# Ledger of designs, part 5: VH-VL binders against eRF1 methyltransferase catalytic subunit MTQ2 (MTQ2)

Target 1, 221 residues: eRF1 methyltransferase catalytic subunit MTQ2 (MTQ2), of Saccharomyces cerevisiae (q03920)
Amino acid sequence: MLPTPYVKCDYDKVYEPAEDSFLILDCLEKEHDFLKQKFGNRLAIVCEIGSGSGIVTTFLMQNKIIPQENSIHLAVDINPWALEATLDTAKLNSCKSSFLEVIQADLNSSIRNNQVDVLIFNPPYVPAECVPDVPGSREEADQWLDLALLGGKDGMAITDKLLRQLEQILSPDGVAYILFCARNKPKEVIKRFVDTYKWNVKLIETRKAGWEVLSVYSFTR

## First folded at step 1 (VH-VL)

Design i1 (framework fv_izeltabart)
Fold by ESMFold2-Fast, scan of step 1:
Structure i1 (fold): chain C 221 residues (1-221), chain A 121 residues (1-121), chain B 111 residues (1-111)
Amino acid sequence: as target 1 above (221 residues)
Amino acid sequence: EVQLVESGGGLVKPGGSLRLSCAASGYTFTSYYMHWVRQAPGKGLEWVGEINPSGGSTNYNEKFKSRFTISLDNSKNTLYLQMGSLRAEDTAVYYCARDYDFWSGYLFDYWGQGTTVTVSS
Amino acid sequence: DIVMTQSPDSLAVSLGERATISCKASQSVLYSSNNYMNWYQQKPGQPPKLLIYWASTRESGIPARFSGSGSGTDFTLTISSLEPEDFATYYCQQYYSTPLTFGQGTKLEIK
């Protein structure tokens, strides 16, 4: 059993790790041998979109889930408080920060250059009437938290954007791990994605979390 | 990087047939829906139809359904438009376009330069 | 078929001025909190270029001076401060239902 990172940050400003975060950690631990075999012979570029507290990125670095010590970790988040939290969390867990880069960006600024080898995404998956606006200032802390949770109608607004760009983001042998809740209708999404892209999509794990049923899928060519 | 190159346009008499091609490069052709859109001289854009990445499913503007057929050859990264029973009003520039939406939209992020079809006696 | 009607057919604007183009759909293109509407720019001799999708989301690489607004049947494309490269024909397009339909176009001309 691999250790869970220590996290100390202001949860009024940054999404607090919860069952969705822990499910992703467990899925990555389960996939460790697969990732080791796939990327063991070269440096890999690992990217987490929506890093929040940095718990997932730190877990990967701390436990060397990607075998090459010098692999590059990219943490992307629109929330500036999340980027600071990610750096602090990595430091708190003695990770080599020289191999971690944090980028403030939304999905429209996502890396579209076929260089990402491992992509992790815990999207705003909660269905809502609409996606919240990006806050006008850094100091509107509670607004940043809503942006991390609310994914528009069916909870798919942000995930849809990522899936449409996935072919342009992932390297030829890359893999993406994306979390869904049952209300996102992942089976319908996956059927359409497979029809469109002819990719291999695999269910890694499902877990009940309160009223939600969460699942993580891997996407490969 | 990404390129779509149309060919096969030309002058044809009413009642004739013509096959247009669209050669794709710089991306994974089998990952995208493809479309044909036409534009008559000095006029606006008109959607002709679409084809899914496997080539097994097509959808047409009803105006063209009986006369036009869309197909593709994934081994050649090429999209086709077979046009039959051509009329003067089919005179237009024909564009192929790539659609990167997979859920419920139609987002034409790359277009070819177009190939001109002139139907005249 | 959903009919898309643009106004005006042509618009003359000076460099640095604001340009506003309207698009009306014959029926609502709103579904599940999303407006199924795109905006394209076309220059003479070139194919169309996607500017805005989902009525208000700017495509990657499109300058911030371009913005889309509206919902249901009434939509607007705004260019806040015209630059020389912005003189082109602009088209709205609905994708609420097939056949996909475009507006007739609005030609933006230098004043």
Scores: ipSAE 0.000, ipTM 0.415, lowest interface PAE 14.3, mean pLDDT 83

Design i2 (framework fv_izeltabart)
Fold by ESMFold2-Fast, scan of step 1:
Structure i2 (fold): chain C 221 residues (1-221), chain A 120 residues (1-120), chain B 111 residues (1-111)
Amino acid sequence: as target 1 above (221 residues)
Amino acid sequence: EVQLVESGGGLVKPGGSLRLSCAASGYTFTDYWMHWVRQAPGKGLEWVGEINPSGGSTNYNEKFKSRFTISLDNSKNTLYLQMGSLRAEDTAVYYCAREGLWFGDYFDYWGQGTTVTVSS
Amino acid sequence: DIVMTQSPDSLAVSLGERATISCKASQSVDYSSKNYMNWYQQKPGQPPKLLIYAASTRESGIPARFSGSGSGTDFTLTISSLEPEDFATYYCQQSYSTPLTFGQGTKLEIK
């Protein structure tokens, strides 16, 4: 059992860690030996899309899931409050700031360079009429939170966008960990990805969280 | 109460076409995947295909993909099965079924079925 | 395609007796300790009715005498003490991969 990071930030502006966050932590703990063996002896680039509070990125750093001397952590979020929270969370848990870089970017950023070795994504998976627009100012704090929660009509708008770019993001040996809820029909998404793109997809863990059933899958070539 | 009501079945000559409808009520239509399953007289169940009302994505049993199309009208909470190039072997009761929310594709509600007979 | 084979094709059972129906998949339907297997009951002139999903989870409203078990390729539906309303045809169904496939059915008949 590895320790969970202490988080202290403004949850009116940043997604509060919940069962989906904790499921991802448990999955990464389960994958610890695999990741350490695969990437522990070379420079590895670890990227979390939608870092929110920074709890997942901090968990990886504080527990040395991939050793800091052999890894660089990138935390990407469109919400500037989430980026500040990520830095503060890492500092609060005594993580080495020199190995953490925060980037304010949309999903279509320049990370499509085939250099990400470990990608983690807890997408906005809640179905909604549409994907919210990026707020016009930092001060519209409540509108930034909606970007973390609402994933479009099928809850898959943002995840589909990421999956489409996965080939361009991951290094040849890279692995992506992506969370789905049952309403996203991950089984069908996985089948299409395996059949069409020849990816190896593995279910890491499934658990019930309230009325949702959440699952984390790993994607490798 | 959840209800699924199929309609549009009937007698069709070989080579003809037919459109089946399934009207859903009693729940939020876009929250559940919808399926078509058929059953030939005295035979077992055969999966035809599925559609996600939320996004419109479809999957088919390859056996039917070239001849059958699943579509929907969310304003009417209705899904359709358009059948073309019908053959005698397509004679069956066609069921509309709703997929449950939990892990794995299982069918928690079924319509009563509509009968399609393909005969000269 | 995953082929589902049930046994027996038909079974004659007396009221109060135990009935056991087997279902075998041509390939494993287990992934990461989850079994993608469901069971349905069908009476003449009626649509199928869900009994069990995920191999062993009983659907809401289904009597406790119905239970599912098994993993990988071998699955069983058990009715512990047969009631008059249980005489029907039973189908297993895999949900591991498309196309979704059903067994050929097992008919329970009164002895």
Scores: ipSAE 0.000, ipTM 0.443, lowest interface PAE 15.9, mean pLDDT 82

Design i3 (framework fv_izeltabart)
Fold by ESMFold2-Fast, scan of step 1:
Structure i3 (fold): chain C 221 residues (1-221), chain A 122 residues (1-122), chain B 111 residues (1-111)
Amino acid sequence: as target 1 above (221 residues)
Amino acid sequence: EVQLVESGGGLVKPGGSLRLSCAASGYTFTSYWMHWVRQAPGKGLEWVGEINPSSGYTNYNEKFKSRFTISLDNSKNTLYLQMGSLRAEDTAVYYCARSYYDSSGFYYFDYWGQGTTVTVSS
Amino acid sequence: DIVMTQSPDSLAVSLGERATISCKASQSVLYSSDNYMNWYQQKPGQPPKLLIYAASTRESGIPARFSGSGSGTDFTLTISSLEPEDFATYYCQQYYSYPLTFGQGTKLEIK
């Protein structure tokens, strides 16, 4: 039962931690020994795409899931309010800021050289008529929040982009933890990915969350 | 308005092949999964398979996987069903159907074409 | 494969009376708290039309006299007061696992 980070931020501007966030925390706690054993004896690069409030990145740092002396944490989000929230959340929970870098980017546009050892992605998984446009200004708070939630018609627009790039993001020993909802048809997505890239995919946990059934899968070579 | 129009049905000898087409209009073709569903005369509905026009990914009813292939031409908003090694039991009306995920995440067939008839006989 | 079995194969009812159609899945189609099954109506010479999805939710435009109930393996479609346009064949369908499967159909006939 590892402690959950304290989070205090403006939820009108930043995605509020919810059942999807807490499922990811539980999955990472379940994978604690595996990750610590695999990456504890060398420099590891941990990247969260769509860090939002920073609760997941902070959870990893405060609980030393990957030891600080051997890890660098990267938090990526297109929403500038989410990046500020991530830094604030880490500070609120006494995390050492020198091991945390925040990057404003669309997905992983700044990280494509097989350098990420642990990737965590809580995508915009909710099906919608389209993916929202990136807001024209920082102060259009409602639009930034929608961008965190709405993933296109099948809820897969952003996840599919990441999966197509995963081969170039993950290090040879890397692992990605990606959340899906049942509406994303993860079994079909995973079958295509395995058939195409011949990677190993493992279901870590499934959980009911209101109208959603959420699952977290790990992806390894 | 959404329209799905099947074509290509006809009379084929056992062991022959046939390609069915489904022309879609009135919506963004790549945003919805497309299906083939067949119905033998006086019988029930049988799912043949599906395709995601955005990715090209397919799922089949295993009964048909070795003999039938689903494909797309996104430039024409058209999906195809290539049928080979046809048998008398393949005689049916073949429907093109679109599936939708609603706002609550449930999956169902919201639009169907009129169907095209395939008859396999000597 | 999940086999969907409907009963009866045919049902004769009078206008204004209640019709009840049953559908049994060979294994549970309940995933978490949601039932992955739908009901369709088909009239002769026409494609099927969605009536109910997720076991109990009426599709837009479907009259309130149609209702779905049940969970897990046993499902019911009820028409509370039959109208002339309701005489058709009804199919249940599951989308819990591949392949997607339909029941054999229940033909609703005028008495």
Scores: ipSAE 0.005, ipTM 0.443, lowest interface PAE 15.0, mean pLDDT 83

Design i4 (framework fv_izeltabart)
Fold by ESMFold2-Fast, scan of step 1:
Structure i4 (fold): chain C 221 residues (1-221), chain A 121 residues (1-121), chain B 111 residues (1-111)
Amino acid sequence: as target 1 above (221 residues)
Amino acid sequence: EVQLVESGGGLVKPGGSLRLSCAASGFTFTSYYMHWVRQAPGKGLEWVGEINPSGGSTNYNEKFKSRFTISLDNSKNTLYLQMGSLRAEDTAVYYCARDELYSYGLGMDVWGQGTTVTVSS
Amino acid sequence: DIVMTQSPDSLAVSLGERATISCKASQSVFYSSNNYMNWYQQKPGQPPKLLIYGASTRESGIPARFSGSGSGTDFTLTISSLEPEDFATYYCQQYYSTPYTFGQGTKLEIK
């Protein structure tokens, strides 16, 4: 069992790590040997979209899931408080800040085409009437939290956008880890994605979290 | 301004080949899927295929998969349709069109004026 | 392949009247909060113009008199009050799976 990072941030402004976060950590630990073998001997670019508190990015760096000297970590979030939390969390766990870059952006708008070797995405997966608008100011802290959670009808609005862009984001040898809840109907989503884009999709783990069932899938060419 | 300009159409005999070009300007080519759509005289629209300029992946209407190839040159922002083994029923206006990647490809919002291909002896 | 069937094939309407065009998909084109169905307008000698995507969202610059409705297999395009520039052929299109397919078209003619 690899150690879980310490997190200290303002949960009024940043999504508090929960069972979805911890499932992703466990999946990455399970994939450690695969990732180390595949990317350990080359420069790799690791990107987390929706880094929130920074717990996942910090876990990867602290535990050298991909060797730190061969990795650049990008943490992307639209919420500026989440980016500050990510930097603080990495610092609290003694990660080398020179290998971590935080980017304020929606999804992948600041990522260059076909450069990401490992992509991690814990999307806003909760079904809602609409996807919330980006707040007009930093000071509307509670609106930033809604943006982290609410994924539109069926909870798939943001995930669908990412899946269409996946070929643009990932390097030829790249892998993406994406979390779904059962209400997102991941098997139907995966079937359509495989049929359309001919990618290899694998279930890494499924876990019951309260009344919700969460799953993490890996996507490779 | 955003525009797509097709070229390369003309008269060709059955069994012949022809390459169509579509020059894109005024937008980021790699942010869109690119499509070829054709329309026979007095008939409706028929989708030929698509390509993602960012990754190079293609999808075709099965009718055309063995005879037609879509390719691109990102450095020139240009899309191509290579047509082989042409038949009289391939006579049509051929349009290129874009659809926005970030909208999950839900609509072809910009089209070229079309280039006419006539297959007859 | 998904077959898109429009009705009527042609419709004659007067200026200021409401026009309604139907489109039926041979199977559901609804998936994950989206109806993968678009409406296009085409005038003679011109390429198609996107009017509505996702069954009900107007493309930027399209007048409010155009509206789309429906879900799954049954879709409707409505023009609430016909203007002279609206006389054209209208096509529905599914974007649910390849090959993407169009309806046969509905020609809107002045009465």
Scores: ipSAE 0.000, ipTM 0.459, lowest interface PAE 15.4, mean pLDDT 83

Design i5 (framework fv_izeltabart)
Fold by ESMFold2-Fast, scan of step 1:
Structure i5 (fold): chain C 221 residues (1-221), chain A 122 residues (1-122), chain B 111 residues (1-111)
Amino acid sequence: as target 1 above (221 residues)
Amino acid sequence: EVQLVESGGGLVKPGGSLRLSCAASGYTFTSYYMHWVRQAPGKGLEWVGEIDPSGGSTNYNEKFKSRFTISLDNSKNTLYLQMGSLRAEDTAVYYCARGTIFDVSGYAFDIWGQGTTVTVSS
Amino acid sequence: DIVMTQSPDSLAVSLGERATISCKASQSVLYDSNSYMNWYQQKPGQPPKLLIYAASTRESGIPARFSGSGSGTDFTLTISSLEPEDFATYYCQQYYDTPLTFGQGTKLEIK
């Protein structure tokens, strides 16, 4: 059992770690030997989209899931409070800032060049009438939290966007870990993805979590 | 084609041991939980346990936990059931089954092997 | 452990008639407005075949005459108009909690 990072941040502005976060930590722990073996002999680029509190990125760095001397961690979030929280969480857990870069960006704009070796995505998966607009200012703090949770109809708006771009994001040997809730219809989504791109999709773990049934899948060529 | 093929069944004496195998083909083996389910002659279905091929984690029906072990070999896409301290009541057809997650919070056995028969004679 | 109880144990029905099979869980298998319950069909010498998952969703390729209903603890499998190939044993199964458990089975026989 690997230690869980300490987190201290304002949960009115940043998504509070919950069952979905902890499932991702457990999945990455399961994949530890695989990832260390696959990327231990070269520099690997690890990217978390929607880092929120920074708990997942910090877990990877703190526990050397990919050895720090062989990895660079990128944490991407549109919410500026989440980026601040990610840096604070890493510091609180004694991670070296030289191994972590935070980027304020929408999903589409910063990482499309076949360079990401390990991608982690805990999307806004909750079904909603529409995807919330990006807040007009940092001071609309409560609206930033909704961006982390609400994923449009079927909860798939942001995940579908990522999946369409996955081929351009991942390196040839790259792996993506993406969380789904059952309401996202992951079997149907994955079938369409495999039919389109002929990639390998693997179920890492399924877990009942509060009001949801959550699953993490790995995507590889 | 997606297939599960069981083997290793046979006649065994009480107190004996037997290892069953289940060879998977036609899909990504590590993407699905694998299960063993048994059925005694003229009786219903009974879940033995499950394994996650990606991490090797197992869960068992408490009834079997001390006598049976589920394992796998990902390099061969093969699932195993090691049975020890066998009793007459373990006489059954043993199926391996693939667990799949469906689009509406469903989890079910969508692919089954043809079964392998274990007979424990007294 | 969740105990699944089916009724009747055996049912004799004529071709073209409706068959109704019941399944009762010893505790609720409802979570997030979804009942964690499946139905399988088994013919002699064959493995079980998935018919219905999530209490009411028909598996791909399963004829429309098969339908599942119910929520929480009380479930029903209905075959609206029996065909010759429908004479088999039917099992309900919960996946709400481990150990995963099946009903004792209902044998559907030709009258």
Scores: ipSAE 0.000, ipTM 0.455, lowest interface PAE 14.2, mean pLDDT 83

